# Designs tried in a protein design chat: miniprotein binders against a2bj90. Part 33

Target 1, 235 residues: a2bj90
Amino acid sequence: MSRSARRKTSALNTVLRVVEVFASIQGEGPFTGTYSVFVRLAGCNLRCPFCDTRYAWSLEAGKPLGVEELVEEIARYEPSLVVITGGEPLLQRHPLNSLVEGLESLGLRVQLETNGILPAPARDEQLWRVYHVVSPKDVPVRVPGAKLHPSWVDYARATGRAWFKFLVANEQHVREVAEYVAKLGIPRSRVYIMPLTPEKLDMKELLELHSRIASLAVKWRLNFSPRLHLLVQLP

## First folded at step 5 (miniprotein)

Design s35
Fold by ESMFold2-Fast, scan of step 5:
Structure s35 (fold): chain B 235 residues (1-235), chain A 84 residues (1-84)
Amino acid sequence: as target 1 above (235 residues)
Amino acid sequence: SPEDVIREIDETLAKVWELTAKALEAARRGNLEEAARYLREALELMRKAAELARRIGHEELEREIREYIELIEKLIEIIREQRE
């Protein structure tokens, strides 16, 4: 093999642009309360108004890190769950598949957080075998360019490894989410509503918001996700 | 109307990400030249979206679209480096 061919092969599968790696408790979604390592990848294809991680929007915010080095770093934490988030992790799809392969070889459970604009995994991807929490930005307040790829609904039905998580502030938002998921044929058992938390809420306000959204989840027969890390003051 | 232009931008951005998805799939299969072609097409559409945002005076949206242009340009750069 030539030098150029070796460079192409290694670059495609071995380097990720990583913003941060840290241990915490998964505060959201179906694995709430799980001791986790968070891997934040750089780059995002959306500019959400309520984004808490604007520092990860640029690919240049990430440091190049080899897949093997990243697997070793994650393994040192001995996590019950590896949460791969960003930005939009699927922008780095090729080396991400290699990361997932490495993590699964160690018996680690992997969850990807994605905006769902890019397609769901194909059957020949390592990503096919892991869990996905999809946060569509079509509703309740549409972000320009946000369109859920239809393959995510098919993937959820075929594998049982995808859930759909929506930020909501009030009952009108919940109604719009309910209409959206019904139209797309997303099973309600795969749907979570989660409080849209403004930047400056005290603990009483945060608890009251959680209570209101949880009550709406019961009323509309949807699952509820807290933001547990905010309630217990973890990253 | 500005609302019609915003809808046109929204549809254009959705198509840009569709092309980006095709580029990433082509790259995954080792078709780097095809990946670069899709990304260049995406870049042209994104530049059109930026111009539409400018024409209606939507400064925030124009800024966001320019950041997306930088993202696509960086993806093209990465693909180009991997081709050589």
Scores: ipSAE 0.729, ipTM 0.886, lowest interface PAE 1.0, mean pLDDT 88

Design s36
Fold by ESMFold2-Fast, scan of step 5:
Structure s36 (fold): chain B 235 residues (1-235), chain A 84 residues (1-84)
Amino acid sequence: as target 1 above (235 residues)
Amino acid sequence: SPEDVIREIDETLAKVWELTAKALEAARRGNLEEAARYLREALELMRKAAELARRIGHEELEREIREYIELIEELIEIIREQRE
């Protein structure tokens, strides 16, 4: 028993704090419409005013799960995409790299959702090889403490595996996003604008907001991300 | 001014997350003691940010910063458990 306990607490058997694992459709970003398994990790280093997942803010919201157990659970869904989200999943960077390694060993496609405050992956990380959707909170509605790490722009240019997704409510927000990405040298082809959805919009209001933001995306020559799961009432 | 203090808090929070990034990198490389040192430094800065928010009477921001303090404390505990 002592030997088993020691082995379980070794670096080879890392633990993640996981809020939930569920199958759904990716509703946002470059993989919109993909059958996915969502792995929501606990803990977040921001308190965004429009956050829909406040229940994941605390690390205590997560159940400790071994990487091997998580990989097995995810694989049982047979997903086209594994979406690792949170909170901020990079807060659990070390065990997250182990999870990604396990998922890649099964040939599963992985996408990470991150606020981009913590650095982009280094070349020696398993995370270097997967897709990243970065949601900067510097602009247009600044969240205190939010500062996009400059390594994300370098990572996007070097790998072609990062996109930048911004919540916008109106044309002024889109203008601010356009200026922000131009200043940082982010190609427009890597930029998504997405409707900033207040809580408790009815379906007509949601659709009208989506239509307005999509029209702005065309006008400003940016990509558009819906929040498809909200429109079809999926988690 | 309250605006100057809010800017100072914003800059302090950004510095805290830079220290947290260094801690996570140290942990990734197996340097758990170094990781704990960075997190303890981050914790001290976060406590200063909470005091600044309290000073200007910004209750919401102070509450948010206290939650960040709990987050850093939990990260320190996770690293401590990994060393055992």
Scores: ipSAE 0.680, ipTM 0.865, lowest interface PAE 1.2, mean pLDDT 88

Design s37
Fold by ESMFold2-Fast, scan of step 5:
Structure s37 (fold): chain B 235 residues (1-235), chain A 84 residues (1-84)
Amino acid sequence: as target 1 above (235 residues)
Amino acid sequence: SPEDVIREIDETLAKVWELTAKALEAARRGNLEEAARYLREALELMRKAAELARRIGHEELEREIREYIELIEMLIEIIREQRE
């Protein structure tokens, strides 16, 4: 290795704890149906009872990867969208900004998924420039410790780059979501409701649940997110 | 009452994440000593929350809080390694 290359690697000295990197179709939210690479970061500051990715809760679940190495791995997939998820990705805020800079330098579109407890990006962060899907855990079924940081509402209004996604099982949940977003001043156009899927549904039950929640979205004038990956049996 | 203690724990967890946010911002700006200080403060509050959960016999909540303690300890270690 050349001195210049070795020094550049050492100078980055920025490490993300990564659980997995894989290609799939974005199944949720405003970019549903997009060919994506998912980057699942380790560590989470919540213990949601309906969490599908409990294996990512611990920071120790992640392998340390340098930002440059991770950018190269992602680029090999030639994705239309890079989805950074976790755990809670903002727990690794500093190296995450460097990752976003590297991805954007390649012209890649980035979406971050976050529980919104940690603040929204500041204007001087690379994260300011990417899309965010915020999943508050304040409602409808409150998770202890969950409190949406108010800066997310300001960020959404200022940039138009944030949406708010809520897991709902029934109309009472949708009502609670509607009251919550109205109180915080979140426009309906930035709100998605998504089916809360129990672990063991057959395909008929899964389709019936999707249909019911989609009908509620129409009734309450909110956007609907499927869980497309579950319907087509992708990761 | 147990419900009052659970509310106190919920509020304490929220304060912990506020301190964690301050730590992450300090780290982003290169202020690693300040980041470590906020995380140590967060850790002490989290240990208090774990003890409260234990006192009321809420095993699931105590387990969750102990996992959060491990997370904060790991963040402190990461900051410590960067300082060295």
Scores: ipSAE 0.558, ipTM 0.824, lowest interface PAE 1.8, mean pLDDT 87

Design s38
Fold by ESMFold2-Fast, scan of step 5:
Structure s38 (fold): chain B 235 residues (1-235), chain A 84 residues (1-84)
Amino acid sequence: as target 1 above (235 residues)
Amino acid sequence: SPEDVIREIDETLAKVWELTAKALEAARRGNLEEAARYLREALELMRKAAELARRIGHEELEREIREYIELIERIIEIIREQRE
């Protein structure tokens, strides 16, 4: 069989490695507060020291699920937003496009969360039509191997469907983010700063950190993302 | 110096993900042979990065890079299976 015939008959392009599917409230970014279904895909191309989802790093952490089965599972929740996250979802790019096509056919709003190392969607991808929250790991604490693909800046300007979200602990981090986004030509209106939360914070410390980072967002004229799920103790 | 080696590793890993991006684009266009070739090049660079981490005794970084090797090997296998 030719490669074309094999791709038409193979089920491999319709299977995703999925860690978990659950309903919650989107706690971060431009859609904070939205009733959402989270689809966590397995596999990641980074090892961030501050990663909360280390259990998703391996592809083997995910169970193979067919796209059609996954669409049906998501639809049962009747979500206002489908958040596709991971690991790094773009590592499973081909079946991910099929998932997005299925979700869009049902009129569901889709948001992808990505580290932005792999390129932004091309115009002929189903992913071109959905929302993207890009979390660069170039700054303020560079993760080895992290480099934002320049196509994300072009995609954000062309579509208005991408935002850039940065983890920050202090004002020096915010300064580094501001310099980074200015250098790349990312509009400040597309930039979110979010608290970098250490594991050992109690609720008072967590609120104080949120307040401090929010105040810096006002000072630096950037958008603020909470980690709302941590504040309200949701997954 | 260890700092120079860590910089070389960082640059090598960035190159690996650039090659992985090219592989995924080739696969999207239906060119599975080109995709596999880019991933094999990425794998060779990643093995060199693991050796650099080992030489400076950075056990955690070596472990992380070996996990990336496993990731790329699995992606190559998935692409190989799509061709059969």
Scores: ipSAE 0.690, ipTM 0.870, lowest interface PAE 1.2, mean pLDDT 88

Design s39
Fold by ESMFold2-Fast, scan of step 5:
Structure s39 (fold): chain B 235 residues (1-235), chain A 84 residues (1-84)
Amino acid sequence: as target 1 above (235 residues)
Amino acid sequence: SPEDVIREIDETLAKVWELTAKALEAARRGNLEEAARYLREALELMRKAAELARRIGHEELEREIREYIELIERMIEIIREQRE
């Protein structure tokens, strides 16, 4: 391929619609407690009832940023982990691969958060090489249009770089999650249950909810994810 | 019945996201015309889903589907801008 063709392809892959970039502590999932930079991409293909980031649903919520500009902004934070979230970041798949390439070239670790409706990465994508936390919305409370793409289960088994995270409020939800992951052949070691937190809990209520869901994780032999940022009052 | 229609909407939205996945893969390979074609097909199915929601009087779901229509329309616009 000529240099001109490579430059033209690069130009088509260099803009992301970004809602916000900020430093915090990863509060959820397998990397809980890690100093992270969060990159929230605009646009989402679901309308979840318990979504905390409804402001990111529209592509118009994001400002166009060049991949190189965004890599430089992220690098200035010197993070241990870059968390790419949204909305649904895979809606911007092509420029997202370019972002991941830039971040990996600097030795930065990347985690993607996705609803798993769009397919898992192919081997020729930069996204194949990074970590993924998949939040299926098929269960326990189904969101219309949600269907986990089956390639995510194959990707998780093949690479060990995907985990599945579910919001749960009670034991019936945990039972439904357990049945769902068993049916799909998702290893229990790759499954996290996380408290579904209503907006207005005081600290005592929040801790009690965490304790109840953690106890259910032990009972059902699943991993537990806190919502640590809520407990320590970080974004 | 309304429950049968909701299932049909769910299945239609799943097909919409399958077409969107194909569009994103086509765009990744540099085939912007194919990407736009898949998104236009997805848009037609999504308009059908909106009509189904309207038929059963599910105002919330109809509004959500209209927002998905806007999302796909913007994705088509972005692809057109990349085509010059």
Scores: ipSAE 0.706, ipTM 0.876, lowest interface PAE 1.0, mean pLDDT 88

Design s4
Fold by ESMFold2-Fast, scan of step 5:
Formats: structure tokens, sequence, C-alpha cells
Structure s4 (fold): chain B 235 residues (1-235), chain A 84 residues (1-84)
């Protein structure tokens, strides 16, 4: 009976709405090139005009999965990195902490992708101990409601486990990003600029865009993130 | 002006997500009644944002805000289920 009671309590606190789980290569950010399993959570608190995952915006787009079931599914992939993305995964904060606890118990490295509107982890959360790639939507193209929570800058300084990734199309965008991170006190070593890739680019156009943004990263002394999965045609 | 109203909507949306953040923190601490109160306040402000978008005829923004209303309503239901 105690086992059944524990299962029921766990299920009440540890159900996630999951859109998809798949293996790929992390194409972006500090872990580019890593064999990863991607866990896309449902629900988002932004409507970005350049969003390529609009199918995840609704919480109802996700299938309810228990944390233990999800941990087992992820483990079968034997990944070098678990990427938890969405939508906005911090909307499901409580069961997300339980997922992270389960993944860490298996020795798996976890990276969270977040828009940074909701606060950074507190020290008593399991999320405090994992990596975070924060994608502020304040600049260069502001999305209504997109205000970066200031705790992310404090978290990055305290832990060294957060980076800030910005979609840019041209040098003016890079200038706006540089001004933004300077104003907020985000170290340049924690900043990535990444090509904003419009729909229907051919391979030559994709390579030229990557080259241009990479050159700007060198010029402005920022880190560069490719969108490697687009270049190699992976999900 | 429409630009001034859009700025007010932006500010209102930011305030809504601040209240949702407080609700999620209250829920994490086991304070489900407090979480529900923050979410209800967030819902009221989000409805104000929808009204502002409607008044300036910004149909796309109004649609987006109504989707946020559905999200907050669903979060309220989740908190209510946990309290039962």
Amino acid sequence: as target 1 above (235 residues)
Amino acid sequence: SPEDVIREIDETLAKVWELVAKALEAARRGNLEEAARYLREALELMRKAAELARRIGHEELEREIREYIELIERLIEIIREQRE
C-alpha cells in the first residue's frame, strides 16, 4: 500500500505535457555538435513572429507523461546531453524539477532552453544545478511582454551555468544586442549571436548567412552559434 | 495613439508574466491558495490587455492574448486539481 501511495503522490506532482522526444545533434549554443535527446514541452508565454515551433504553443499540444516514464524513455537513447526545450519549459516548473532530479540520478547532462521571462532557478531547485541557454526576446526584435527576468544575470554570474543567445540578421541587430548586454551587465563571454534564418533559404544562402554572422561575432568579440542542424538537415 | 496603446499592452503582458512567476513560486512552496490568487489577478490583467488590443483593431495581437488567457485558465485548473 505504501508503494501505491508513493506512486499516486509522484504522479500528482510529476506529470509533464510533452510535445515530442527525439534524438538529434545539438545544433546551437555552447554544446553545438553534441549527440542529444530533445524533450519539447508544451505551452508558451510568448508569440514570437520568428517562432518555428508554433505547434508547441498550446499546453494541450502536449501528451501527459509521468516523470519516471519520461526519464526511462530518455535513457533508452543513451544521450550525451538532454535538451529540455518548448514552448517555455519553466511554465511546468514543479514537474520539470522532478524530471531534472531523475535525469541527474542517471548521470545525464541537462540543458534547458528558456526565454528568460520567468525567474532563474533558486538554490533549492534541482534546476539550479543544470545548464541554461536563455534566449531573451527583448532585442533585437522585441516581442510584446518579453522582459528578461534580472535574476538570470545573477544566476549566470553566480554559477557559470547560463548563456544568452540572440537571433540576429545584420550588424544593427548585433549593435543592439551589445548595448543590451552591456546595460544589463551580462559578460560578453556568456553571449552568443546566432543567424536568424528565414524560411526557404537554399544551402548557399544558409552558408552565406552563417559566414556573415560569424564574422560579426569576431568583430564584436561575441561568441557565435551556428544552426548546425539546418546545415546538415537534421530536426 | 495606437503606439501608446501597444506600449500599454506590452507593459500589461510583462506584469501578467510577473504574476504568473509569483504563482509558480507559491505553488512550488505548497501555497496553492496564494498561487490561485496570483493567477486570478494575472487573468484580470490579461483580459484588460485583450480589450486594449480590440479597441485599436489589432486582431492578431488580440488573438495571441486570448491564447494567453486560455493558458492562464489551464494553469488555474491544474492548481485547483492539486488542491482537491
Scores: ipSAE 0.799, ipTM 0.914, lowest interface PAE 0.8, mean pLDDT 89
Fold by OpenDDE base, second read of step 6:
Structure s4 (fold): chain B 235 residues (1-235), chain A 84 residues (1-84)
Amino acid sequence: as target 1 above (235 residues)
Amino acid sequence: SPEDVIREIDETLAKVWELVAKALEAARRGNLEEAARYLREALELMRKAAELARRIGHEELEREIREYIELIERLIEIIREQRE
């Protein structure tokens, strides 16, 4: 079968359902503080009770956008990083690989945010080359249907391009994370703990929560992720 | 008990996402028929989960599972459109 027949770029490999595209500062994980364009994809395979982006859960919440048009839109912001997020970006894995190819062709750095339920990229995917922040929802928060796919651990070991970001509210959660990553053989240097923020925290409460969780990160020898965008009132 | 049913739903959802994972991997390999088979199996499990949620009167959970059904149905359509 000729190379030409594999290039039936079905419209599906070239169209993403996108909720929003915006420029901001990456507020979370290893790229905190980076000027970023966020591409929020529609559709999620979880219904986390603490989700800040519930409006992105349905695929129908997104508009169909061509990959080429989206690359051009992103490039106009001159981002230091492109953050692919949403509900769960890997539900749109095929056109997402095309998007990554387009962005990398322009020399743009890409970070994926994923819940880690779907498999890690394979070596032949464009997604293999990008950075991944995996946010497991099985530990400690135990969202129904959430289970970290084992391939993310393998991907992290093979590439060094994955980090694991866990939502925590207290020391018990941090303990559970520490035990979980030890069991899976995830290096502590790749682990971030981030405050699980209830709805309607005021700034004082938010700062206090950050302080407590950061102190636990030091105690447990884990990296700390702020929710910087909430602290500086950016999207 | 309702708690046992909820646990069964959670286990079912985990299996669904494993099937979706297999479907996406099959699709990546160009085996759209295998992908469609996994998604159909996932859809059947989701329908069972919705029925379980209905039986225990957990309306919110039933709603969420129905939204997942819609998601899986859309993925099946996507795979069909790729086969044409």
Scores: ipSAE 0.317, ipTM 0.737, lowest interface PAE 1.6, mean pLDDT 91

Design s40
Fold by ESMFold2-Fast, scan of step 5:
Structure s40 (fold): chain B 235 residues (1-235), chain A 84 residues (1-84)
Amino acid sequence: as target 1 above (235 residues)
Amino acid sequence: SPEDVIREIDETLAKVWELTAKALEAARRGNLEEAARYLREALELMRKAAELARRIGHEELEREIREYIELIERFIEIIREQRE
């Protein structure tokens, strides 16, 4: 029966449900400040109370795009980083691996943003070779159904290509995050805390919140992620 | 109690996503028939969770679970089409 070459050729014609593709600056996580193209995939397996992208929750919110067409569109931006986000991108795991293969063939650096409920990449996936920012929804404010897959901790230790990012509002949240990552054996060097930003903050309030959470990151010896795009008013 | 039911729903949703993970892995390896079986099991559990949410009058949670049901149903449809 069919193997390798025929399957690879077929995979290049798989379809992704895409909500939007746009250029901006990565505002969060380990690659903050990088000129990036954002690819938002449709569909999500959580209903987070503080979700900024509720319009992407349904798979039907996405336009079907072929992997080759999407790779060409992304390449036209000449980005330093391709950020694949959603919804939950791993829900479209099969065509996502094909997209990553296409992007890597062009020498593009890829970062995936995921809630970590679905397993980390296996060694035989194209996704094994790219960067992952995992946002567990187990803590500090639990979302029903959220459970970080344990394979993400193993993947992070084995590859050094995963980080864990947590939205926090106060020191109690930071304590809960610190206890959670210690219990799971997640290295502190792989942990980011980020301000939980309510919808209606003026610039002064936004800066004060960033300052407060950054100070807590220093105190607790964790990394700090801003929401830089909010501070500079980019999408 | 309603709190016990909410915990049961939380645990059921987590199990649904474990089954969905197995389905996606089966699909990645080309085993669409196995993927469909996992998704059908996930769908049954999700329908049970929706009924539990309805029973305790938690309208928001019931709505969310019904949206998850639509997602699983769509995946079953996509896999069915790929098998043909």
Scores: ipSAE 0.633, ipTM 0.851, lowest interface PAE 1.4, mean pLDDT 88

Design s41
Fold by ESMFold2-Fast, scan of step 5:
Structure s41 (fold): chain B 235 residues (1-235), chain A 84 residues (1-84)
Amino acid sequence: as target 1 above (235 residues)
Amino acid sequence: SPEDVIREIDETLAKVWELTAKALEAARRGNLEEAARYLREALELMRKAAELARRIGHEELEREIREYIELIERYIEIIREQRE
């Protein structure tokens, strides 16, 4: 066996810790309504109060999967979009670049969900070429340790492949988001506000919350993201 | 005050993630020794943050910080394996 073949099969650079893989409809952000496969990676560098995926916080929550095996599994779903989420996917940055390379080689569209604490992709990374939805946790309710890396603003301007998504409950939250994005120079065209949904809302309350936040998006000239999967009862 | 200590912890955690970002960039450039140095510095700051949380009796925050310590320790282990 050649040294090149052995390097290609290296577990240290081509293994991801994966919590779950499943098909659904993207319910959030710029690709809302798209038939997608979700890949949830393990490990997170934040402990957000409103996190609904606390089971993914530990790196050990994920099963080790080879990149080639994972690409094959994803491809069987024939998705219009691959959503890589987690925890924080950029914690597994090196094997994640290999995953993106494999998915792009099949012509699959890839979107990453990230908290934006770790830097945006460099031009020589495969991650440079895919879409990113960045969810800063600096505002409106600060999570301890959260700080958006400034490279995300530069990346968004350079590529047009990043958007910034904020959970909001009321107009004061929207005001704080508007001030935050103005100070950082984030174009409003790349900003989404999304309803912050407490765990136990009935369908009437959920729809009323969506209506209120959508109205605020119009008033503040920001984009609106629903949580469509919650409205149609999908995972 | 407990509020001042929580602010200090928040700032310390932000610094830890900045160091982790520098470590990941160093590793990407192939500088594993520099990456390990940043991670060790991050780990030291994280341990100080855990002690601050313990001092004010904030059990939830202390537990969260100890989980972050495990994450950084795992990264140091991975870097060590790559250097071998």
Scores: ipSAE 0.530, ipTM 0.800, lowest interface PAE 2.0, mean pLDDT 86

Design s42
Fold by ESMFold2-Fast, scan of step 5:
Structure s42 (fold): chain B 235 residues (1-235), chain A 84 residues (1-84)
Amino acid sequence: as target 1 above (235 residues)
Amino acid sequence: SPEDVIREIDETLAKVWELTAKALEAARRGNLEEAARYLREALELMRKAAELARRIGHEELEREIREYIELIERLIELIREQRE
């Protein structure tokens, strides 16, 4: 290869399709309340009925950004946490590993949000060393084609760096989640249930829903995730 | 029956994502030709799933599957651009 061809292919291999980059508070999961920069990657391999970010479904929704440029943009926010979300970030697996390497070199804590259909990180990936919040779409309301890759359970047990987050509307959903995680051998300590908010609720309705799901988390001995950003009106 | 066809579609989509996973792993290791082969196989299975959805008149599912076809076509195009 010529030097120009090598430069071009290197740039293409280190380019991510990015929908948006913004600072906010992590509203969900094990790092709720953390000052974070969100990096939303384009492209998704599911069409979930309750998806809040349908605008990110197409790869064309994202603009191409170089990994080095993106690392510099993220670093300017001085975040306590970098949340890489999407669509499905693992669709851009190769340049995503390069992004994670750059962020870790700066001492930044990284969390990936994934639907868990694509395999968990291998030990030789930079992704092996970061945190993962896996949102299986097998339960409680199955999305066609959604099957949690079994490697995620092995990864969670081996590393302690994965948690499983489920959207629930009622106690029947919680029961189905409890049965699912027991069958797969997922420890309850790594399971979060979170209120399913399919339509825009007023603040009273939103608080009542949070209260109900939190009470179910206590009853079923699972962790509770709010949707804090909705409660405090942040993106 | 429609239920049997929906089950076949669900199983077919799961196989598509397994092939996509293999393609992404091949690409990560620098094997762009192998990645393209897996994605073309995934594309053929996805087209089968779209035909199954059409056969049972499930318009929403057919639309969703056609969007997945566009995703796979775009991934193939990106691999072709890298090879160039």
Scores: ipSAE 0.737, ipTM 0.887, lowest interface PAE 0.9, mean pLDDT 89

Design s43
Fold by ESMFold2-Fast, scan of step 5:
Structure s43 (fold): chain B 235 residues (1-235), chain A 84 residues (1-84)
Amino acid sequence: as target 1 above (235 residues)
Amino acid sequence: SPEDVIREIDETLAKVWELTAKALEAARRGNLEEAARYLREALELMRKAAELARRIGHEELEREIREYIELIERLIEMIREQRE
């Protein structure tokens, strides 16, 4: 028997199920407007009614791609931000940590988008050191199976590297979000509300909805996230 | 009532994802056999949830749960491949 192929936490022999890799502008959350490479991982543990990426729900939607090869592909774009999204990327937690290790080794800034059902990173994970945008599906429109893991609140308070983003359509939704975050002890400064956009809105309707939700953010003293990519017609 | 059964399914799905979390943590610590055991337990609960959805005639929810069963089965396969 030769030397073990498993040498450490190395990305050498790990594989991710990847739906797509593309360059765009981050349209949402705390890094809105940043030139980014999006890495969409396959597989999701929820079936949200307003999901825009239903094509990523199955693990079979993703092609197997080696973590080392993926790091090299991402690096060629020279992005200001790498956005790892999906589906639910934490379902592929082991190879995801290896991906983050490789990206961090190149000095690249990483943001993970997650539904927050699976726990926040532990201190000994590579994921501990990157940014997280958590989109709880407990409120305002509850999705079956959704329950924010309490470790995300502790992680946000300890590191300052997590924010909580909620889809809202009206003031009642904002009220429910405000009550939810207060009960969980989530700092208001870490909370974003974002327009819940139905599929068939024209540009005037999109702008009007953005304006209304932004006004509610001011009224309720919450941060506002646009869906900038929809307004500028990017992926 | 159907609403009571839907609530039981919602609670069961949350429990399945808690078991999945434990499996992923076990795998991270190198305990692949423990990870597989948690996922097999999650799979059994998911199959019970599918039966509950079927009994109340909720075809959409039953389909969604079958997709979650496939997801858990694939996670078990991925852990088995990591072991080799």
Scores: ipSAE 0.730, ipTM 0.883, lowest interface PAE 1.0, mean pLDDT 88

Design s44
Fold by ESMFold2-Fast, scan of step 5:
Structure s44 (fold): chain B 235 residues (1-235), chain A 84 residues (1-84)
Amino acid sequence: as target 1 above (235 residues)
Amino acid sequence: SPEDVIREIDETLAKVWELTAKALEAARRGNLEEAARYLREALELMRKAAELARRIGHEELEREIREYIELIERLIEFIREQRE
């Protein structure tokens, strides 16, 4: 069998459990403002108190979709960025690598969002070549079971393709993040602080929170991530 | 104390996710029997954590751990379905 035929057959036999696929603007992290397609994978290994996507916690929340079918669906949006999120997408690691291979074959840029408990990509994974935004849940408010895998720091230093994003509500949280990243040797240039947004904020409160956390980012010399989609009322 | 038990549960959950990571790596290398062994070990630790949560009367934490048990059980099936 030819290499091409073998690769196509392998891709068709891999399945992801997918909660939703939709077009929006990336509202967070280093690619804020980018026209993106979001692919939310099912299953999560944490139960965060501030989780706004609890509907994705179970693997059963996801519909089984073949990798090639999903690649074709994503491509129809003609996105500048494909954001793979969840739950925790690395729980579906094997078919996720196949998805990334398919997306890269079309020249699409891929960003993975992960809690960082599972290891960073190895050099022989397709995931090694894409961007990663890691959201540790060790600090400032620890989620039981959460521990950042140390390989993410090595991956960030080796590739320049990982950033670390932390939810913060006040200056004490920012101090704890600063101490944590210093202890782990995470470069400050790779660190984002982002507003921890309670469910029922009005627009004035949401703007005031963004302003306060952005000011703290300047004070502490860290990068700031908005939650832009909330401000512009997109998914 | 309840605080000591909660710490033990936290440490146990961290070990569960470490075993899950080893299982996913074994599966990536094609070692499905090794992957299954790691996930079965993870299930045993999670059942211990659920019992600890039950003994201290922490119903929410016990429920969360039982959801993790279901996740690992489904993950075993999911990995088996992705094999060559």
Scores: ipSAE 0.739, ipTM 0.892, lowest interface PAE 1.0, mean pLDDT 88

